# VH-VL binders against Probable ABC transporter phosphonate/phosphite binding protein PhnD2 (phnD2): the designs that were tried, part 45

Target 1, 264 residues: Probable ABC transporter phosphonate/phosphite binding protein PhnD2 (phnD2), of Prochlorococcus marinus (a3pdp9)
Amino acid sequence: SADPDKLIVALIPDENAATVIQDNQGLKDYLTEAFDKEIELVVTTDYSSMIEAARNDRLDLAYFGPLSYVLAKAVSDIEPFAARIKGGTKTYNSCIIGNTKKGVTSFDDIKGTTFALGDPASTSSRLFPELTLAENGLTKGKDFQGVFLGSHDAVALAVQNGNAQAGGMACPILKSLKKKGVIDPSKVTTIAQSSPIPQYPWTMRSTLSPELKEKIRFTFLDLDSDKVLKPFNADGFASITDSDYDGIRKAGKLLGLDLSKFVK
Below, E stands for the ipSAE of ESMFold2; O stands for the ipSAE of OpenDDE; V2 stands for 0.75 times the mean of E and O plus 0.25 times the DockQ between their complexes.

## First folded at step 18 (VH-VL; framework fv_acimtamig)

Design x1 (from w3 with light chain D91K; at its last look DockQ between E and O 0.83; V2 from the best seeds 0.00; counts 0 for: pae E 3.8 > 2)
Fold by ESMFold2, look of step 18:
Structure x1 (fold): chain C 264 residues (1-264), chain A 120 residues (1-120), chain B 106 residues (1-106)
Amino acid sequence: as target 1 above (264 residues)
Amino acid sequence: QVQLVQSGAEVKKPGESLKVSCKASGYTFTRYYMHWVRQAPGQGLEWMGEIYPSGGYTDYAQKFQGRVTMTRDTSTSTVYMELSSLRSEDTAVYYCARSPWYTSGYFDYWGQGTLVTVSS
Amino acid sequence: SYVLTQPSSVSVAPGQTATISCGGHNIGSKRVHWYQQRPGQSPVLVIYYDSDRPSGIPERFSGSNSGNTATLTISGTQAMDEADYYCQVWKDYSYVFGGGTKLTVL
């Protein structure tokens, strides 16, 4: 329906699902009040499952990562409308991290090691880490072994405990994990940061009524309550368009990614 | 801080090849596209192609496929553009220009331009 | 291929507002960038992402983009603003320029 009584809202599983749901309870309550609708939060098991859900028209709103958005957009009738502002910007970075005790503190120390990656369709825990390593002369499968661990917090923990010697993940998530005490800063070294990445887009299916779509957009853009924003780790929201993700599409070409592998 | 310095003007005959250099400084050379854009006398800007210095990935405008080759030397932070089988219509100022690959593709810094004259 | 259409010339008196259009099919869904080129000089980025101003560009330069038209606006136009102006987008792995507009301040 173009104006349903219930909105199904999917959240990308870039961290533990319970954490993702908890961090979005304030937003869920805010949207329930603003729209006078039931809001159902869903978290899929992985990024490809969320893309498939969007392809099958099972989602009304979806909070994707940049790469998973590009993949979903290719097969779904969705449009991006808002992204968080943090530190005055609509961008963030991927961090290359290393285990301090194992002496992994530079790009040269990554040679011959196991490198932790998140989900295969992740921007800041797969695509940008691989590109950043390539920019510094390191090729996956040639200079290091990549392993997929599914989520950013899993990458951070694997590097901290030495199960992987290095890894790549979103810098804001690493900062949050350190602040919460999940990651001991003395055990994990930041080796480098990637080029800027456009922030995770909020999206909606294009078949919602024009009136509902406009209300959704303005409700996010006008949100300024710190009580709602603090768990979401945002200063507010800003408008975005599909072309803000053109760089992600270009990055796929640079790494020779076959987008059809993620759309199945 | 960011500077793009191109090689000097050239005069060529039809059928020859040209090679223009663009030396970059003031930024991490391997993390930005370098582009070539030409401008015939009194005419507009025409994109020719791009190179990503990290792996040497290139992409050329369809009009120039088969005639243009772009290369780089990461040790000197220099990009080269070669255009073969020159014709009088290739008379132009050739610019190098930088873009952040992670954006919607704008050119934030430009070289000073290199005039190439192709005369019979 | 994707085409960006600009007027060939625009003339304004000093102190007046200059408006330079850039037409394209559904250009409002794209990010539009603008360059100033003075005679004998390289282009200089003056607006990117439709309306953002690089550091060092005067506040009298502004931009907008909706529907099928993007617009560069120069308020309080000065003699030093006399130049050629180009709009540009990225489309399907290609970089497309408008034909250019000569701004004359007289």
Scores: ipSAE 0.356, ipTM 0.752, lowest interface PAE 3.8, mean pLDDT 91
Fold by OpenDDE, look of step 18:
Formats: structure tokens, C-alpha cells, sequence
Structure x1 (fold): chain C 264 residues (1-264), chain A 120 residues (1-120), chain B 106 residues (1-106)
């Protein structure tokens, strides 16, 4: 239906599902009231599953990471419309972290280590970390071994406990985990921060009615509720376009990413 | 400060090859795309291709596929553009230009240009 | 191939506002960048991502992009602004320039 009574709102599993769902309860309530529709939040098992769901038109709204969005857009007609804004910026950074106790505090220290990554389709826990490492003369499989752990919090925990000696993840998530006491700042060293990454895009399926799409767009862009924005650590949502993620498309090509590998 | 310094003007004959250099300084060479853009006399700008110095990835405009080769020397922070089988239509000022890799692809710094004249 | 269309020339009196258009199919969904090229000089980025100004570019330069037209606006045009102006986008792993507009300050 172009105007369903229930909207499926998908969120990427960049953290454990429970955390993701909890952080988005405010949004759920807000959208429920705004649209007078049932809102179902869903967190997929991995990024690829979310991309596949989008491809099959099973999602009405979807909150992707930049790379996963680009991949999803290549196989679906999803429409980006909004991203978080904080301090006037619509970008965030990827962080490379190391285990402090093991003395991993520089790029050179990453040599010979196990490097934790999140999801293969993750922007800030795969794409940018690998590019940053490459820029600093480190090649996966040669200079270090990569391991995919599925989520950003998993990366942080692995690095903290020394299961991985280094890792890549979103800086905002790292900050959040430290604030929550999940990660001990004394045990994890930030080695580097990446260049700016465009924020996660909110997307909607193109087959929704024009009226509903406009309402969705307006609702997000006009949203000023602290209950919704506080968990997002955002001042609001700002308008975005598909071209805002062209850099991500380019980056994917640099790493030789094959879209077919992300299709189940 | 960011600087892109190109090699000097060249005069070529049809069928020959040209090789222009672009030396970069004032920034981390391996973290930015380097592009080549040319401009024929009295004409507009034409993108030729890009190279990412980290890894040496290249992508060329279809028009120049098979004729253009871009390379880099990371030790000297220099990019090279070679164009073979020159024609009179290849007479142009050739620019190198930097582009941040994480962006949609604008050119924030340009070299001074290298005039290449192809004439019989 | 994607095509950007610019007027060949625009004239403006000193102190007046100059407007240069860049037409493209659904260009409003793209990010447009603008370059200034004075006679005998290299291009200079003056606007990127539709409306952002690089450091050192005067505030009188502004940009907008919607629908099928991107626009470069120069308020309080000065003699030094006389130049060729090019719009540019990224599309399908290619970089596309407009044909350029010669701005004459009368």
C-alpha cells in the first residue's frame, strides 16, 4: 500500500539491538502521534539483511549508515530525505582505537595485530578505518588481520578487553559507550580520527504516496522534540540529497567493494 | 599552504606522447585525489581522469581510455599524466587539481597549468 | 552523458548583482560546484556543495541549487570579478563541467 496503516521503520544494527530499539522509542512515539499510524521498529541481524529488506520493499522507513545506504540505493528506489545535525554539522568521524595496556597507541603498533571491524557494509567501522590505515601504509591481510564483529560496540569491547588489539568504529558511539561506563577510557586509546563522514540518512521507500512522503519529510525536518533528539544527540534533522553520499560511493570503489557481495 | 606545481610547456607533433608532472606540497599527498583537467584554447574545462595516490587507483574519462595513463610517485609527492597518440585537438592547457576523496568531487586546488601544443 | 548548460556570457555593471545559471536534468538533487577563471589564470573554487564558500572567497559570492537550475550569484560585482565561471558536478564516477560563462563587468 502507498499509505499503509502501519509503517515499518528499520534501523541498522550499529549497536546491540536492545540499545538501538531503546534509543529510538522517543522517535517511535513521536511518529506514531504525528502520522496516526502504527510504527514498528525493526533492527536487522546485519547490514546486508537491511539492504535486502529494502530491495524487497519490506521497509517503509530505513535509517542506514552511509555505505549501507549507497548499497541499498543501488538495488532499491529508496529516497533519502534527512540526517542528524549537531552543532551545525551533518557529519561525524570514524575512530581508530587501540588497546592501551597492550601498548597499541599508534599506527605502527597496529602492525601484526588483529584489527576489529564492525559490519562489512559499515562506513565508520569498516570503510573509513581501512582507508585510513591504507593511507598510513597499513594493508589488511598484510600488515594486520581484520575481523568482523558485527557492531561498533562489539569492536569497542573487543579492543578494551584485548581480544583485538585495535579497531575501527564511529567516534560518537565510542563517546557514548565511555559516557555510559561500558568502555573505560583508560583502557582504550584513540589513535586517529577520520575525515568527515556524512551522517546516517533517513530514507523512505519511493512507492509511498506523495502526500505521505511529504508528511514524512516535513515531520522529520520540523522535529524539535527533546525526547526524540536527546538519544540521537542531535539538534534536529536536516535535509539531505543522494549526492551527499557520492563520496561514499567513490570510497567504496577505492576498496574494490563489490555490490554483489552484499546481496543475499 | 597547498601548492601544485606543474612541469613546463611542451611542443609536440601528431602521434607523439606527452607526459606532464604535478608536484604536490603542503598537505598529505596520499589522502587526496589528483585529477587532470584540460582546456583547449578558448574552450571550457574537460575532466580527463583521477588518481588516488594511496594505492595508485585510477579512473579515466571514457574519451581518453586507452590513451591516457596517470601515475604517482609517493616519495616525491608527484603525479604524472601521459597522453599518447597526440592529435592537434589535444592542444590545450593541462591542469592538475586536488579533490578530497570523501566528497562529491570538487577541485579545491589547481596547478598553474601546462600548455601543450600539438602541431605538425 | 550528463550535460550542464550555462549561458555563454553575462554582463553586469559595477556594484550590481550578477547571476549565472547552470542547467541540468534534476541538478537540484546533485551538489554543484563553481569555479572562477580569470584570463590567463587557473580555475579557482568559489562555491562548493551548492552554497558553501571556501576560505578566502568573498561573501558577495553565493550559490543555490534547486529543480533543474543551479545559480551562482555575485552581489556588488567588482571589476576583479570579470572572469569565466564554470559549474561542475560529479555523476556516475565522472566529473562534468558546464560550458562556462563569461562575466563582463561593464
Amino acid sequence: as target 1 above (264 residues)
Amino acid sequence: QVQLVQSGAEVKKPGESLKVSCKASGYTFTRYYMHWVRQAPGQGLEWMGEIYPSGGYTDYAQKFQGRVTMTRDTSTSTVYMELSSLRSEDTAVYYCARSPWYTSGYFDYWGQGTLVTVSS
Amino acid sequence: SYVLTQPSSVSVAPGQTATISCGGHNIGSKRVHWYQQRPGQSPVLVIYYDSDRPSGIPERFSGSNSGNTATLTISGTQAMDEADYYCQVWKDYSYVFGGGTKLTVL
Scores: ipSAE 0.577, ipTM 0.838, lowest interface PAE 0.8, mean pLDDT 95
ESMFold2 (binder alone), look of step 18: mean pLDDT 93; pTM 0.943

Design x2 (from x1 with heavy chain R31S; at its last look DockQ between E and O 0.82; V2 from the best seeds 0.00; counts 0 for: pae E 5.9 > 2, grease 19.1 > 18.9)
Fold by ESMFold2, look of step 18:
Structure x2 (fold): chain C 264 residues (1-264), chain A 120 residues (1-120), chain B 106 residues (1-106)
Amino acid sequence: as target 1 above (264 residues)
Amino acid sequence: QVQLVQSGAEVKKPGESLKVSCKASGYTFTSYYMHWVRQAPGQGLEWMGEIYPSGGYTDYAQKFQGRVTMTRDTSTSTVYMELSSLRSEDTAVYYCARSPWYTSGYFDYWGQGTLVTVSS
Amino acid sequence: SYVLTQPSSVSVAPGQTATISCGGHNIGSKRVHWYQQRPGQSPVLVIYYDSDRPSGIPERFSGSNSGNTATLTISGTQAMDEADYYCQVWKDYSYVFGGGTKLTVL
């Protein structure tokens, strides 16, 4: 049962690493003060590298996406404990987007095109876009060609500039990119939103001491600092359980995901 | 308005097969799992398996693996359940039931049930 | 092989509160769903995600889940509530029902 003086906190690379680290500086400062410990933020190259780090007990806290969490949980001794709340909900959506200039405004317009995806282990930029397209009669490799671009901001930019005709990404990240001026709203059309996705889980390795784990849970659930919450686009944190991600497990099977490809 | 309408009651002999249909309406058929759940006389509910109509993915309870087959026809929004090598223990009411694909697996709408009697 | 255990029957007088238990190892880490089956009818979802009510289910139906026990509570019990009640979870790609509880309103 470990109580280290330094906590390694991994953040899923769903946007470029500098942005991810910047958005979590407030949290780093908050946790440093709350725990009287050194907090090291790490961002891996891709989702599978983060899953492998968790598998090897290299992470104390980890902020996964829902699918990457499910994959990591299958091979690691981790437990989820908190997710952000926004607008009274612990869910978000994936957006199917299209290039406005190329006239990609409906599912029919996606057939025969290049469709931008994020990381292969991404929930809202891979799993849910592919399932949403399948719900509408479009199969990857048959009806469109998928291209993995690694991150949500890369997906948005590729669709904006026309390098991909359509793409799939988290709606909250698209909204943030539009607000920051990275994405011009007139150049990117939202075609559809997915069914609700459970929010990204915060997790901790189960081998931490019981006292430290309780303190971590309380510290997140008691968090009400605007300095921390505003960069997250969050109203606060709520408790979660592993079963909140059962729908993701079932969705993963629908695509026939090979778990071994995400564990090095 | 979501509706699940099943085929009518059947009487079968041991060794035969049954095929029950479940016609869905009032929602996007390909966006929800369809399940089959049976209930023997005086007994509880027993999950048999599921199908996801988009692509036809199936998963069967171990007890029925090798005897049950679930199929769908997306043009008629209909799911079928076949159970082969019938025995008297297969006498039951067979229900279809729907669940959203993105949830922790609850059955929000049920068909009216199909009584299948296996008697010699 | 996950097992959900329910009492076989519960009896209450009209207007009283009925409680129906659903026991399972660490069931508090799962989302529990409840179904009502009136005599001769199909099951109807009355509670999902431990405590949420579908549209059209009266507020007198409530649920809770912690530790090893989930509970369905019916306040102000009426004759029309006489039915079988089943709890259900999803675990390891299996849909598991409890054995059912017959609620009798005397």
Scores: ipSAE 0.160, ipTM 0.690, lowest interface PAE 5.9, mean pLDDT 91
Fold by OpenDDE, look of step 18:
Structure x2 (fold): chain C 264 residues (1-264), chain A 120 residues (1-120), chain B 106 residues (1-106)
Amino acid sequence: as target 1 above (264 residues)
Amino acid sequence: QVQLVQSGAEVKKPGESLKVSCKASGYTFTSYYMHWVRQAPGQGLEWMGEIYPSGGYTDYAQKFQGRVTMTRDTSTSTVYMELSSLRSEDTAVYYCARSPWYTSGYFDYWGQGTLVTVSS
Amino acid sequence: SYVLTQPSSVSVAPGQTATISCGGHNIGSKRVHWYQQRPGQSPVLVIYYDSDRPSGIPERFSGSNSGNTATLTISGTQAMDEADYYCQVWKDYSYVFGGGTKLTVL
């Protein structure tokens, strides 16, 4: 086991790196003080890179999306321990959006369009959008063309600008982008919302010392600092377990994903 | 309200096949897994397999691979379970049960059960 | 294959607390669900996700899960609670049930 003087804290690149880093500065400061350790925030270039880093035991803490976590867990022994909680819920939703000006406001309108997706390992900008589209009789490559743009904000911007006529992304991120004025609500129509999705899991590498792991758990679960929670629009962090993401594993299987092959 | 109504009891001979139906109502049929779970007399519950009605995707317990087939009719919101090459050990009450697909796999609603007796 | 172990039977007097255990290797890392099955009836979900209670299930039903043991607790046990109880988990794309516990209310 290990108790390093510096902790590498990796964050999933669901938005541009600058935004992700900025949103987590409060957490960085909080953890620095709480652990009396150097905290290095890292945003990888893509989801797969983060999974690979976890596989190689290069990350001390990692904030994954649900699907990327499941993929990482398949190739590493990372331990999930906490997720955001808001209004008593530890879930969020995926949104399918359409370009309003282009008249894409229903599932039928998605036919013949380019549909923007985030990362192949993204839960709310790939997995659930594809499942929802499939449930509504739309098949990628037949009824619409998919394109991976790397991140949720890229999806939103592409849809807003008409480069893609529809897309899938996390609803909270969409809401945030609208609030920030990055996305004009009049230009993007929400077509559908998914069923509840388990929130992003905080994970730690299993090779950390038992004492440090307990401290990490306690620190996150006891966290009530507004400067940390406000950027996350959360009331706190709640305890989670690996099994909370079994539904994601099942969904991945339905889409024919090999959960062991998402590595470089 | 959610209802799962199964077909009636059956008596079969060894080597024959059974086909049980489960008609769902009161919810969006295509949005939930449907499972089949059986219970031999005086025994516990045994999972047989699942089907996702939207795409017809199935997954069966290893014990029943090659012998069980689950299908669905979305127009009638009905799931079917066929078990071939019946044995006396297949005598059981067969249940259909619903499970939210995005969860960790619990069964929140159950059919009334279908008794199948296999005897020579 | 993953195995869940339950006691074959548990007996309690009316008004007393019944506890039913479900053992499994590192079961605390999983989510455990519990079902009640009265004689001649279909199973009914009484606890899911270790401790969550479905609508319509009395508050006297509770659950916990840690280490290698999940526990179903029935406080103020009533005659109507006499039934078989099964724990269940999802594991490796399979659904695993415990052997069941017969709860007798004396």
Scores: ipSAE 0.793, ipTM 0.909, lowest interface PAE 0.6, mean pLDDT 95
ESMFold2 (binder alone), look of step 18: mean pLDDT 93; pTM 0.953

Design x3 (from x1 with heavy chain S99D P100H; at its last fold request DockQ between E and O 0.81; V2 from the best seeds 0.00; counts 0 for: pae E 4.3 > 2)
Fold by ESMFold2, look of step 20:
Structure x3 (fold): chain C 264 residues (1-264), chain A 120 residues (1-120), chain B 106 residues (1-106)
Amino acid sequence: as target 1 above (264 residues)
Amino acid sequence: QVQLVQSGAEVKKPGESLKVSCKASGYTFTRYYMHWVRQAPGQGLEWMGEIYPSGGYTDYAQKFQGRVTMTRDTSTSTVYMELSSLRSEDTAVYYCARDHWYTSGYFDYWGQGTLVTVSS
Amino acid sequence: SYVLTQPSSVSVAPGQTATISCGGHNIGSKRVHWYQQRPGQSPVLVIYYDSDRPSGIPERFSGSNSGNTATLTISGTQAMDEADYYCQVWKDYSYVFGGGTKLTVL
């Protein structure tokens, strides 16, 4: 319905489901109180499953990554409305990482190796790692072998353990994994950071009532609780529009990304 | 200091080709699209196309398809724009411009412009 | 193709507020950028993302964007603000400029 008593809120599986749910628990509680509605968090198996759920109008709110948003927007009646801010910016970076013990500390050391990637529809663990390597003369399939491991934490662990010699993932997630002790900083070297990436958009289905959509926008933009914001590593939320992701569309076209492969 | 320095003015005859250079400095050349924008005397700005220096990807405005070619030399941080089969209406100032493209694209730095005059 | 419409000219007295419009279908869903071009000079970015100001651009320059209209506002206009002003968006892999507005400060 246009004003349901229960909101289905999907979260992109950029880390394992327990971490994704935990990082959003404070927000869930805040939204439950603000909307006087039941909030159900859903974490899909992969990015393409979340895109398909949005395509079939099964989601009320969805927290996509930038590329998965662009893919979902192309096939779904959704609209972006908010992104987190940290340090006055709505951008973040992808990190190119290497196994320290195997001596993978520069772009030259990546040539001829296996490079860990997240989900095929990931921005900072697929699209921007490939772009960053290309900017440094390394072409996937020519200069290195890309392997898809599904999530950012899986990429980090594979590099730490030597299952892949290098990989690409969101810098903020790497920082969080190091702080939590999941990743030992001495075992994983950051080789480079990507160009700026627009932050993950919060989206809603456009078929919600105008009154509910306005409430959702206001509730996110007015949020200033440290207890809710600290798990996001955020200072607050800012308004966004679809055009804030034009750069993601350009990066996809630049790399010859076949968008039809993600809506299977 | 970001700088875009273009080659000097040219005088051409109809049917000839022009080639303008734009040398970039003060930033990571391979991380920004470079664009060409022209302006006929007394007229507005007209987008011609773009090049991404890493790998040389190009995309041209429909009006210029088949007449324009953009290239680059990453060792000298220089982009080139060539326009063939010139006509008098191609008389314009040609600008290179850097695209801050990562969210919504805009031109944060412009070259000084290159006047190209096409006359018989 | 997508069209941006600007008035051909705007005239203001020194110290007054100038407004320059940029019309486009659903332009409020896009990010609008503004350039100043003084006579004989290359364009200079004065506003990006609808309302953000680059370093070195005076606070008297501001912008807004909603519905079908984006607006560049120059408060306390000065003789040095006399220039042509262009709006610009990205649409479907193309860069679209408005036709330009000549601001005259008398």
Scores: ipSAE 0.745, ipTM 0.886, lowest interface PAE 1.5, mean pLDDT 93
Fold by OpenDDE, look of step 20:
Structure x3 (fold): chain C 264 residues (1-264), chain A 120 residues (1-120), chain B 106 residues (1-106)
Amino acid sequence: as target 1 above (264 residues)
Amino acid sequence: QVQLVQSGAEVKKPGESLKVSCKASGYTFTRYYMHWVRQAPGQGLEWMGEIYPSGGYTDYAQKFQGRVTMTRDTSTSTVYMELSSLRSEDTAVYYCARDHWYTSGYFDYWGQGTLVTVSS
Amino acid sequence: SYVLTQPSSVSVAPGQTATISCGGHNIGSKRVHWYQQRPGQSPVLVIYYDSDRPSGIPERFSGSNSGNTATLTISGTQAMDEADYYCQVWKDYSYVFGGGTKLTVL
């Protein structure tokens, strides 16, 4: 249906599902009221599953990471329309972290280690960490061994606990985990930050009615609810276009990713 | 301050090759695409290609495929553009330009340009 | 290939508003950037991301983009604004320039 009574809202599993769902309860309630529709939040098991769901037109709204978005866009007809804005910026950074106790505090220390990554389709826990490492003379498989752990919080915990000596993850998530006491700042060292990355895009399926799509855009862009925005650590949502993620496409190409299909 | 300084003007004959340099400073050289854009006399801007200094990845406009080669020296933060089998139509001012590529790609800094004249 | 179309020339009296268009299929879905090139000089970025101004660019420069047309607007045009102006987009891993517009300040 172009105007369904229930909207399926998918969220990228960049953290454990419980955290993702909890952080989005405010949004769920807000959208329920705004649209007078049932809102079903869905967190897929991995990034690929979410991309596949989009391909099959099973999602009405979807909150992707930048890389997963461009991958989904390559195989589905989704429309990006909004992203978080904080401090006047629509970007965030990827962080490379190391286990402090093991003395991993520089790029040189990463050599010969196990490097934790999130999902293969993750922007800040795969794409940019690898890119940053490459820029500093380190190549996966040659200078370090990569391991995919599925989520950013898994990466952080692995590095903290020494299961991996280093890892890559979103800086905002790292900050959040430290604030929550999940990660001990004394046990994890930030080695580097990436260049700015465009924020996670909200997307909607193109087959929704024009009227509903406009309502969705307006609702997000006009959103000024602390209950919604606090968990997002955002001042609001700002308008975005597909072109805002052309840099992600370029970055993918640098790492030899085929963006026309999902590549692990 | 970001600066792009190009090599001086050149005069070439048909069939020869040109090689223009662009020395970058004021930023992390390896993290930004460098592009070459040319402009024939009285004409518009024409994109030639790009190079990513870290790793030396290149992508050229189809028009110049097989005839253009872009390289870099990371130790000197210099990018080079070589164009072979020159023709009179290759007479142009050649610019290097830095790509602010992280979101949507645009050229935020430009070299001063290098005039290359191809004449028999 | 993707094509950007600009008028070859635009004339404006000092103090008046100059408008330069850049046409492209569904260009409103892209981000358009604008460059100023004075005679004998290198291009200078004057607008990026449709409407943002780099540091040092006067406020009289503004941009918009919707539908099939992007627009560069120069309010209170001055003699120093006389130049060629080029629009540019990214498309399919290529960079595309418009044909350029010569702005004459009468």
Scores: ipSAE 0.898, ipTM 0.945, lowest interface PAE 0.6, mean pLDDT 96
ESMFold2, look of step 18: ipSAE 0.547; ipTM 0.818
ESMFold2 (binder alone), look of step 18: mean pLDDT 93; pTM 0.952
OpenDDE, look of step 18: ipSAE 0.867; ipTM 0.927
ESMFold2 (binder alone), look of step 20: mean pLDDT 93; pTM 0.952
ESMFold2, fold request of step 21: ipSAE 0.007, 0.386, 0.149; ipTM 0.397, 0.772, 0.691
ESMFold2 (binder alone), fold request of step 21: mean pLDDT 93, 93, 93; pTM 0.951, 0.949, 0.947
OpenDDE, fold request of step 21: ipSAE 0.000, 0.044, 0.489; ipTM 0.476, 0.641, 0.814

